# VH-VL binders against Protein FAM13B (FAM13B), part 5

Target 1, 190 residues: Protein FAM13B (FAM13B), of Homo sapiens (Human) (q9nyf5r23to212)
Amino acid sequence: IPLDELQQGGHPDNEVPFIVRHVVDYIEEHGGLEQQGLFQVNGNAETVEWLRQRYDSGEEVDLVKEADVPSAISLLRFFLQELPEPVIPGSLHIHLMQLSQDYNNEDEFGRKLRFLLQQLPPVNYSLLKFLCRFLANVASHHEEIWSANSLAAVFGPDVFHIYTDVEDMKEQEIVSRIMAGLLENYYEFF
Short names: E, the ipSAE of ESMFold2; O, the ipSAE of OpenDDE; V2, 0.75 times the mean of E and O plus 0.25 times the DockQ between their complexes.

## First folded at step 1 (VH-VL)

Design r02 (framework fv_roledumab; at its last look DockQ between E and O 0.68; V2 from the best seeds 0.00; counts 0 for: pae E 8.7 > 2)
Fold by ESMFold2-Fast, scan of step 1:
Structure r02 (fold): chain C 190 residues (1-190), chain A 125 residues (1-125), chain B 107 residues (1-107)
Amino acid sequence: as target 1 above (190 residues)
Amino acid sequence: QVQLVESGGGVVQPGRSLRLSCTASGFTFSSYGMHWVRQAPAKGLEWVATIWYDGSNKQYADSVKGRFTFSRDNSQDTLYLQLNSLRPEDTAVYYCARGEDYGDYVFDYYYMDVWGQGTMVTVSS
Amino acid sequence: AIRMTQSPSSFSASTGDRVTITCRASQGISSYVAWYQQKSGKAPKFLIYAASTLQSGVPSRFSGSGSGTDFTLTINSLQSEDFATYYCQQYYSYPLTFGQGTRVEIT
């Protein structure tokens, strides 16, 4: 389901699909941040698929009662992976790749990146902002386990829909640089 | 020679609509991002909207977002600004202006090097 | 939004004078400032970009300087055609914003 058709509610700063908000709130408020293997342990596939179907149907879901943290993380990642258009749309992808290739000056890179982020559709911008805030919070609580670079490596492919192959190594490096920059300097970009 | 010529201005009552046009000549229009900038009588310049060279991205000032629509026709070297739900505070001379050449998708040319002569929009009862 | 504040709002000058106009950004914008000249009843004319780079065809008596938050436009020896209103503009971030303008009037 395209982002613009998904259920949303709350204040504009937190206007993201229910599934994203519920997963992040579950992890942040119910001790999920304490788990050291947070993003690299797969959830129960049947639970993830069941929860996905219920969210897609607009049903009320209680993640505290019905999910465990690995399944909730898998649900979030599956949601990002299955979007018809990635959080950072293909129309901006080439511009972001070019920016990262051409500019080594941090100040100029940051300014131009901010301009490109402002081009995102409001729904995509809100989702990216919300996700980056969550990931920056994870890095803050697990500094010795999860750095901005390691989180960027996990979520970058999901946000851009760039999935590994030897031929894509350069694009993966660029995606990781952009994502790590967003996490390290969250308040400069959002 | 490089020229921009605006048209479509006029006097309208609040709540009405106008469509402004800007015709470009003397350069490769499709290679340039374009801007609309307005100036109320005896006031300063106010940025209204920017459109990329290929029309893929558009930015609007908060004061006009949802009411104004920016578009371009690269085959006819023409820029359009549709003004809907006009208010007295929209009264201004509207200028189209050229951004720098960034057809290779570099986007740091948001200054305006060529300006049209402007077209007056007056919103009054 | 980044606020651009010019000083002074207006002043009187004579031909031959050295004229200085300042522009202050509400936050750091590196060198991403352009300057424009507007004569009464006319469209603005582009003068300077990147705080200090003169547009081709602009007389060398015009110069720009500054970085970060404070920027200056200088006209070394004012000519009769220079009596106009001058605007700074930041292009560091959307929304694009202009200063309120500085009117240079003949004495």
Scores: ipSAE 0.000, ipTM 0.518, lowest interface PAE 14.1, mean pLDDT 81
Fold by OpenDDE, look of step 2:
Structure r02 (fold): chain C 190 residues (1-190), chain A 125 residues (1-125), chain B 107 residues (1-107)
Amino acid sequence: as target 1 above (190 residues)
Amino acid sequence: QVQLVESGGGVVQPGRSLRLSCTASGFTFSSYGMHWVRQAPAKGLEWVATIWYDGSNKQYADSVKGRFTFSRDNSQDTLYLQLNSLRPEDTAVYYCARGEDYGDYVFDYYYMDVWGQGTMVTVSS
Amino acid sequence: AIRMTQSPSSFSASTGDRVTITCRASQGISSYVAWYQQKSGKAPKFLIYAASTLQSGVPSRFSGSGSGTDFTLTINSLQSEDFATYYCQQYYSYPLTFGQGTRVEIT
């Protein structure tokens, strides 16, 4: 389902899909984020698929009773991966890739990144902002286990639809750097 | 010679629609981002919209969001601005202007180096 | 939105004068400023970008300076054809914004 069709009522407060909000809330509350490797562990594929179907059908889901944290994380990642268009749309992809040239100039990098982020569709921006907020918080509260870089490496490919078995390693590195920048400096970008 | 020529302006009543066109010549239109800028009578310049070279990205001023639609036909070297739900405050000369050259890969040339002569849009009862 | 405030709004000058127009941004915008000239009944003309880079074909008597929040357009030895309204513009971030303009009139 396209991201814009998942928006409820077009209200800015409901721009983030319910599944994302619900899953993130569950993870934040019950995730035990102090656990090493939590974001790198794959959830049960059957559970993830079952949950996905339930959300798609509009069924009420109790993640506390019906899911586990790894499956919830996998569901979130799967959602991002399965979007018809990545959170970062193709129209902006190449421009963001060019930001790597300014990585050593933090001020200019920040300016350009902010400027490009402003060009995201509202629903994309809201989702990115929400996701980055979540991850930034994880990095902030559990920096010993989850650095911005480590989280960026996990979720960057999902946000950009970059696949490790297909995409250029340089591109993956750039995506990770961009995501890490967003997480490390969340309040400057959002 | 690089040139931009706007057309489609006129007098319309509030709530009506109008479609502006901007025809480019003398340069590779498909390589450039484009802008619409308007100027109310005896007022300053106001940015209206920006569209990327391939039309994949569009940005609008808050004052026109939801009402104006920016598009382009690179095969015709033409830029369009669909003006819907027009208001008296939309009365202005509308300029199309050339923006950044995508080929430069700079991605920050959001200024206007070439302007058309503008087309007047008047919204009045 | 970033506000660009020009000063003065208008003033009179004579041919040969050194003219200075100021534009102040409501926040730091590095050097992402352009300047335009607009004569009465005409479209704006591109003069300067990146705060200080003169567009090709623009007379050398025009110059721009500044970085951060304060920017200046200077016309050394004002010519008769320079009487016009000048606008600064920031392209640091959306929405793109212009100054309110400075009208340079003949004394």
Scores: ipSAE 0.088, ipTM 0.693, lowest interface PAE 3.6, mean pLDDT 89
Fold by ESMFold2, look of step 2:
Structure r02 (fold): chain C 190 residues (1-190), chain A 125 residues (1-125), chain B 107 residues (1-107)
Amino acid sequence: as target 1 above (190 residues)
Amino acid sequence: QVQLVESGGGVVQPGRSLRLSCTASGFTFSSYGMHWVRQAPAKGLEWVATIWYDGSNKQYADSVKGRFTFSRDNSQDTLYLQLNSLRPEDTAVYYCARGEDYGDYVFDYYYMDVWGQGTMVTVSS
Amino acid sequence: AIRMTQSPSSFSASTGDRVTITCRASQGISSYVAWYQQKSGKAPKFLIYAASTLQSGVPSRFSGSGSGTDFTLTINSLQSEDFATYYCQQYYSYPLTFGQGTRVEIT
């Protein structure tokens, strides 16, 4: 389901799909983020699929009664993975790869990344901003367990739809560095 | 000789539409991002819009967003700017401009190294 | 939007003079400034990018400097073809914005 169609299902004045806001609010409210591997653990597959189908049908979902934090995280990741186009569209990927040429020039890297973010469709930008706020908050509050780098490694592939094998390790490195940069410098970019 | 030539300007009433064209020659058009910049009579320069080399992404000034549409035809080396719902404050010379050489940086074309001669748009009742 | 303010608005000068034009950004923009020359009735001509780097073919009497918020264009020995209006432009972020222009006039 295209992202611009899903955004219409949000609350008034809301530029992020309801499922994303609802799931993220649940995760932030119900804690337990100190657990090692929490973002790397799959939730119960049957629970995640059942919740997904209910959100897709427009049914009311009570995450407090029907989910746990691992299932909510899995649902969020599944949502990002199943978008027809990634949050960072494929048309931008060549420009992302070329950012690696500027790794040693922080000013130029930041400028080019800022222009790249301004080229996102508004709905994609809003979702990226919301997701990065959530992840940056996790990194800042649970610093001993969750770094920007570790969260970027988990969510980077989902945001870009770049899933590497050994032949594509450079792409995964670049994706991770961009995501970590967004999380470490959230207020500079958003 | 690298050249950009605008056309399609004229005198129109408020609320009407015009379509501007810019024809490129002397360089590999499909390798460059392109811009429109306008200049009201006796005024300074105002950025209007930017388009990527393949037309896949576009940016507009707030003053024209929703009214103007920028497009390109790389098979004809031509840019188009559709001007809808024209207002008196849109009166200006409209220039097309080339971004930086594609070979240096893929998306570093936010300054304008080659300009056309401009085409005049006058919106008056 | 980043506002670019040029000063002076106009400048009277003679051939051989040293001319300095300033451009001030409403926020820090590092060195992401370009300069253009525009003669009456003509399109702008690109001169400088990155605040200080001359485009190929631009005479060495032109120079640019600055970083952060304050930028200058200097013409070290003004020639007759240099009487024009000069614009600065930031390319730090969208929207791209120009200064209001500085006219360099014949005395």
Scores: ipSAE 0.012, ipTM 0.622, lowest interface PAE 8.7, mean pLDDT 83
ESMFold2 (binder alone), look of step 2: mean pLDDT 92; pTM 0.946

Design r03 (framework fv_roledumab; at its last look DockQ between E and O 0.47; V2 from the best seeds 0.00; counts 0 for: pae E 8.5 > 2)
Fold by ESMFold2-Fast, scan of step 1:
Structure r03 (fold): chain C 190 residues (1-190), chain A 124 residues (1-124), chain B 107 residues (1-107)
Amino acid sequence: as target 1 above (190 residues)
Amino acid sequence: QVQLVESGGGVVQPGRSLRLSCTASGFTFSSYGMHWVRQAPAKGLEWVATIWYDGSNKQYADSVKGRFTFSRDNSQDTLYLQLNSLRPEDTAVYYCAKDLEYSSSWYDEYFDYWGQGTMVTVSS
Amino acid sequence: AIRMTQSPSSFSASTGDRVTITCRASQGISSYVAWYQQKSGKAPKFLIYAASTLQSGVPSRFSGSGSGTDFTLTINSLQSEDFATYYCQQYYSYPLTFGQGTRVEIT
């Protein structure tokens, strides 16, 4: 289900898909975010698939009783990976790639990035904003363990649907820079 | 050297359509973002729309979104603004305007050259 | 949207006067402000960008200053050709917005 159709069916008080808010709330309250390596550990594949099916079926899910934090993180990342079009659509990728090359001044880079973010469909913007707030909070409260750069390296590929291999190394670097910038300067961009 | 020449304005009744054109000369048209800005009689300037150098991205003011369509033909150095479902409050002089700095993707959205303007009047 | 408010809306001045026009943004916009001059019946003319950088060919009597939310356009020694309406514009984010204009009239 495309992101714009998915969010149209959600609760009126939610700007993002229910699964995203529910999973993030669980991670924030029960995640033990001070543990090093938390975002680098893969969740149990059977648990992730089981949880996905239950959310897809509209069933009530009690993550405290039925999940663990690595599986919840993997579920969130799997949700982002499985979107038909990435959170940051391919139509903006060429412009974002050029942005990283054209501007050496941080203020100019930031202003142009803000303009590009305003090109996002409202549903994509809301989801990106929500995810970046979550990750920026993780980096802010656990800065000894998690930096914006390390979180950007984990979630950047999922947000852009750009995955590391020899051909994509330059794009991976740019994606990481953009994501890290959004996390480091959250209130400037959102 | 840089020149922008607008045409296509006129007097129409509410609900009708007009197509505005802006012909550019004296610069590498395909390298610059372009804009439309309007000014109602005795009022200030209001931004209407922006189009990137290659036409891949377009921005519209909320007041015209869904009614106006911005396009460009880089082979002919020409901009077009299709005005549909016109309302009396769309009455204004419409200016095309050029970005100052060029790049292959984003431009600074301030306007170093403006056309002379073309008048659109929507009345019964 | 970012609201740009100019003051005053109009005033009278004489040749040789130092005139100051202010522009206030409803939120912080760093230095992403441009200024324009518009004479009656004519298209606007570009004067300043990045709050303080003069466009090539603009007389040095024009200057801009400010950052954040408060911006100023100054004409140090007003000439006869300077009687016009002046507009500020933010280009920090979409939608692009202009101030309402300040008309400088001859006394």
Scores: ipSAE 0.000, ipTM 0.490, lowest interface PAE 14.4, mean pLDDT 80
Fold by OpenDDE, look of step 2:
Structure r03 (fold): chain C 190 residues (1-190), chain A 124 residues (1-124), chain B 107 residues (1-107)
Amino acid sequence: as target 1 above (190 residues)
Amino acid sequence: QVQLVESGGGVVQPGRSLRLSCTASGFTFSSYGMHWVRQAPAKGLEWVATIWYDGSNKQYADSVKGRFTFSRDNSQDTLYLQLNSLRPEDTAVYYCAKDLEYSSSWYDEYFDYWGQGTMVTVSS
Amino acid sequence: AIRMTQSPSSFSASTGDRVTITCRASQGISSYVAWYQQKSGKAPKFLIYAASTLQSGVPSRFSGSGSGTDFTLTINSLQSEDFATYYCQQYYSYPLTFGQGTRVEIT
């Protein structure tokens, strides 16, 4: 389902799909984020698919009773990956890739990154903002386990629709840099 | 010598449309971002819109978003600003302005050269 | 939107005077500030960018300074042709915004 069809309401905060909000809330509350490797552990594929179908059909889901944290995380990632268009659309992707190549100065890099982020459709921006807020909080509260870089490495490919097994390593590094920057400096970007 | 010449201004009633043009010369037009900035009578400057060198990206002020459309024809070295659903508060001298930075990828949004401006008056 | 507040709105000065115009941003914007001069009935003229970099062709009596939130345009030894309205502008983020202007009048 296209991202714009999932938005609810006209307010940016309401533009985040329910499944994302619900899953993130569950993870924040019950995730035990102090566990090392939590975000690298794959959930049960059947469970993830089952949950996805239930959300798509509008059924009520009790993640506490019906899911586990790894499956919830996988569901979130799967959602991002299965979007018809990545959170960062192709129109901006090429510019973001060039950004890291053209600017080594963090100040200029940041300004240009902000500029490009402002080119995002509102629904994309809202989702990115929401996701980055979540991840930034994780990094902040569990810095000893989850660095901005580590989280960026996990979710960056999902946000940009790049795949580690087929994508260029340079592109992965750039995506990681961008995502890490967003997480480390969340309030400067959002 | 860089020159920017605006045209298309005039007097119109509220709700009507105008199309402004800006013809550029003296530089490689297709290599620069361009802007519209307006100034109401006896008022300050207000940014209206920015367009990338190739037109791939456009930015609008909230006050004109949904009503104004910014475009460019690089083959003609010309900018266009389509003004729809005009309001009295849109009354202003409209300037086209050039980015200082030469770039095919990045832009700094400040304005090294300005046209003479074209007056748009919206009144009943 | 980032608000740029100039001060003063207007003042009188004489040729030879040292003139200072201030622009304050509502938030930190690093050095992403430009300054313009506008004479009556004319288009603005570009003076300074990056807060302190003088545009080519602009007299050296003009200078800019500042970083973060407070910025200053200085005219060292005001000349007769410098009586005009000056504007600061931020390009830190969209929407691009200008100060309300400072009119420098002749005494």
Scores: ipSAE 0.019, ipTM 0.632, lowest interface PAE 4.1, mean pLDDT 89
Fold by ESMFold2, look of step 2:
Structure r03 (fold): chain C 190 residues (1-190), chain A 124 residues (1-124), chain B 107 residues (1-107)
Amino acid sequence: as target 1 above (190 residues)
Amino acid sequence: QVQLVESGGGVVQPGRSLRLSCTASGFTFSSYGMHWVRQAPAKGLEWVATIWYDGSNKQYADSVKGRFTFSRDNSQDTLYLQLNSLRPEDTAVYYCAKDLEYSSSWYDEYFDYWGQGTMVTVSS
Amino acid sequence: AIRMTQSPSSFSASTGDRVTITCRASQGISSYVAWYQQKSGKAPKFLIYAASTLQSGVPSRFSGSGSGTDFTLTINSLQSEDFATYYCQQYYSYPLTFGQGTRVEIT
């Protein structure tokens, strides 16, 4: 299901898919975010698949009664993983990988990253902004438990669809650094 | 020698359309980003649009977004700018311009070669 | 959008004069500035990038300086072919923007 097809809600400030907003609101309200490893634990597979099918069919879902926070996090991650095209489109990946040439020049790194973000389709930009705001907020309020680096390591692969199994580990390191940078400097980029 | 030649300008009424073309020679066209810049009579320069070397990404000025469409045909070394819903404020000389940097340096958006321009006049 | 403000809007000078044109950005843009020369009825000609680096073939009497918000184009020992309009342009972020131009005219 293409991202632009999911984001036809017609609101200037509501340009993310309903499932994403609903799940993130649930996570933020029902917390437990102080638990070590929460974003890395898997939710119950049957629960996650059942919730996914109900969202796909347009059914009403009551996450308070039917889910827990690990399952909601797993559902969010599954949504990102299953997009036909990643939030950061594949056409931009080669240029994002070239940012490694500027790791020692923060001004140039930031400028180039800002240029690349400006090239995102509006729907992709909105989803990335929403996700990064959520994760940056988690990092800032729970920094003894959840660092920007640790959250970037979890969600970076999902945002880029770069999971680097046997391939060049350079790509995975670059993805994590970019994602961590977005979380650490959210208001400078968004 | 790098050469850029624009065509397709003319006089049209508001609300009409035009398609501008820019033919390129003297460089490896498919390796460079390309741009349109316009200049209203006796006025300064205004950036209009940018297209990536492979046509996969495009950027537009707010004043033209949704009305203008930039494309390229790398097999014919040709740029196209479709100008829809033209307004009197779109009256200008339209230049195509070459990005100085190769595709791997597309972050440095400045324009080393320019065409001679094609005039678009939108009047009632 | 980053506004680029040039001053002066026009400037009268004689051959041999030292000419200085300024360009101010509405926010810090490091050194991501280019300069162009445009003669009447002609397309612009690229002169300088990165605030201070001359393009090949540009006479050494042209120089650029500045960083942050304030930038300067200097023509040392003005020649007859230098009477033109000069534009600065930022490439720090989209939208790309030009200054309004500075016309260098003969006294």
Scores: ipSAE 0.012, ipTM 0.608, lowest interface PAE 8.5, mean pLDDT 82
ESMFold2 (binder alone), look of step 2: mean pLDDT 91; pTM 0.934

Design r04 (framework fv_roledumab)
Fold by ESMFold2-Fast, scan of step 1:
Structure r04 (fold): chain C 190 residues (1-190), chain A 124 residues (1-124), chain B 107 residues (1-107)
Amino acid sequence: as target 1 above (190 residues)
Amino acid sequence: QVQLVESGGGVVQPGRSLRLSCTASGFTFSSYGMHWVRQAPAKGLEWVATIWYDGSNKQYADSVKGRFTFSRDNSQDTLYLQLNSLRPEDTAVYYCARVPDYDYVWGSYEFDYWGQGTMVTVSS
Amino acid sequence: AIRMTQSPSSFSASTGDRVTITCRASQGISSYVAWYQQKSGKAPKFLIYAASTLQSGVPSRFSGSGSGTDFTLTINSLQSEDFATYYCQQYYSYPLTFGQGTRVEIT
């Protein structure tokens, strides 16, 4: 289901899909941001698919009772991967890729990146901002295990829908750099 | 000064229809999602429906799904709730309410401003 | 649907009392709870969101707390204008649901 159809009620700038809110809150309140191995174990595929189907049908889901932390994280990643259009749409990818190649001035790079982010549809901007806040919090609590760079490597491909191939290794590197920058300098960009 | 005014309530027989309206003023109506909430006599509050700022997304309580239709006219700052196939159980005061616009409170579906309500009575 | 149960359903109190109202969700809902005040014959008034955040303009004698399944609304020094029915509401998932209400009556 397209991202804009999943945003429900209210002004889009301030809303994220229930599935995203529930996973993040579950991790922050019950998974613990300081828990060792938070992203090192994949979730149970059967549990993830079951939870996905229930959210898709509009059913009530209690992640505290019905999920485990790895499955909740896998559910979030699967949600991002299965969006028809990625959180950062392909129309902005060319500009973001060029920005990473053309600028060695950090201030200029940051200003132009903020400008490009402002071109995101409101629902995409809100979701990206919410995700980056969550991941920045994880990095601050797990810096010995999960740095901004390692989280960017995990979630960057999901946010951009850019997956590594032999010929596209550089694109994954650029995506990870942009994503890590957003996590490290969250309050500068959002 | 935010103001919401409901109208269109009345007394009808089971199976009949009514159209409720809610006129908004004092804010940019087209930028806010809106709710309908009802309250039956001697009962608590019951959420009925939510509509996005542009009318593109609507959610309904299961008890009214297929019978009630929520819509909005942003050019006239007005909400509509079409009530079809009314049942005695639909007897309630119907309120329209606004979804808040918060800077960083994600996933908020609270009701920050409410109208005074309009009474719908379904009796035979 | 997530069931919200308030306790007590009603009670009597005097001006100056510290009163507490509890709200229990049938499943974990994190901090996605709002509280409302409704006076007889009037529309509800928004008091608290995110379980503990006071809405602008709400007197500081009101406070909220809780997470997961158990939530509390506290009025630290009850005033005459506080005699009303109070409702909790979850916004963790659709359908949005309210508690049955707690009526605070003057002794």
Scores: ipSAE 0.000, ipTM 0.513, lowest interface PAE 14.2, mean pLDDT 80

Design r05 (from r01 with heavy chain R98K D99S R100P D101R D104Y S105G Y108K L109Y; framework fv_roledumab)
Fold by ESMFold2-Fast, scan of step 1:
Structure r05 (fold): chain C 190 residues (1-190), chain A 123 residues (1-123), chain B 107 residues (1-107)
Amino acid sequence: as target 1 above (190 residues)
Amino acid sequence: QVQLVESGGGVVQPGRSLRLSCTASGFTFSSYGMHWVRQAPAKGLEWVATIWYDGSNKQYADSVKGRFTFSRDNSQDTLYLQLNSLRPEDTAVYYCAKSPRYYYGSGKYFDYWGQGTMVTVSS
Amino acid sequence: AIRMTQSPSSFSASTGDRVTITCRASQGISSYVAWYQQKSGKAPKFLIYAASTLQSGVPSRFSGSGSGTDFTLTINSLQSEDFATYYCQQYYSYPLTFGQGTRVEIT
């Protein structure tokens, strides 16, 4: 289901899709964010598929009773991966990729990035802002376990829909740089 | 513009049945979740039932579960609420209401309401 | 079920006043709160969703705030058409629940 069909009448500071907020709230309130490898382990495949079907059917899901944290993280990532158009649309992708090469200094980079973010549809902006707040919060409270760079490497591909192998990792590095910048300087950008 | 028109209310004896209808216009009916909310005389609002955009998921308040049945006909832009085994405490104005185009949950608020239809269960 | 409690139950006010209505949820509901206005004999009118986002066409004198369990509706400069009953509603989980209502009356 396209992102704009999940939420209509969005504003930059509006609510995000229910599944995203519900999963993030669960992770923040009931998860063990201090544990190593949290974002690197796969959830239980059977549990993730069962949860996906429950949300798809519009049923109430009690994540405390019915899920585990790795499965919730996998569900969030699969939600982002399965959007028909990524959170950062392909139409902005080329412009964002050029930012890593075509700016003279960090101030120019920041101004250009803010300008491009303002061109996101309201629902995409709200979702990106919410995700970056969550990830920045994780990084700031657990910096020895989760840095902005490591979280950006995990979630960047899902936000941009890039899945390059080792031969083509330049795109992955650029995406990770942009995402890490958003996490490190959250209040500058949102 | 969006319009919702309820009908089918009336005065009925306890234990009897009524069927309420709501006709929608001004939006793509098949893309939106729909709801019934009631209000007893001089009381507040009480949610009754929700139906998903395609009719595949239905939710009911515990007070009406097993007695009320919610359905929709997307080809006719019409909702139906079948009220069975009516009780005096079911006396209320029944409103048909539309949610925004988001069916996973965060859109379970009511951006447009009909004028309401009065159901009186006399004992 | 999530209980929504409004305060006050009624409020006496004059045009030009700032009116504040509070809504408290019995558990954390993030920002999943909507607000409605209902005038005597009429259907409710939608004002706000996601705790703070105004529906298009709602006057800017209306604003909402809050997250978690405590939410507020504010009318900055009360107009004659604003005398009504106001309801909050949570939509975090089923069953959907409303506050009991706050009546804003002329002094």
Scores: ipSAE 0.000, ipTM 0.480, lowest interface PAE 13.9, mean pLDDT 81

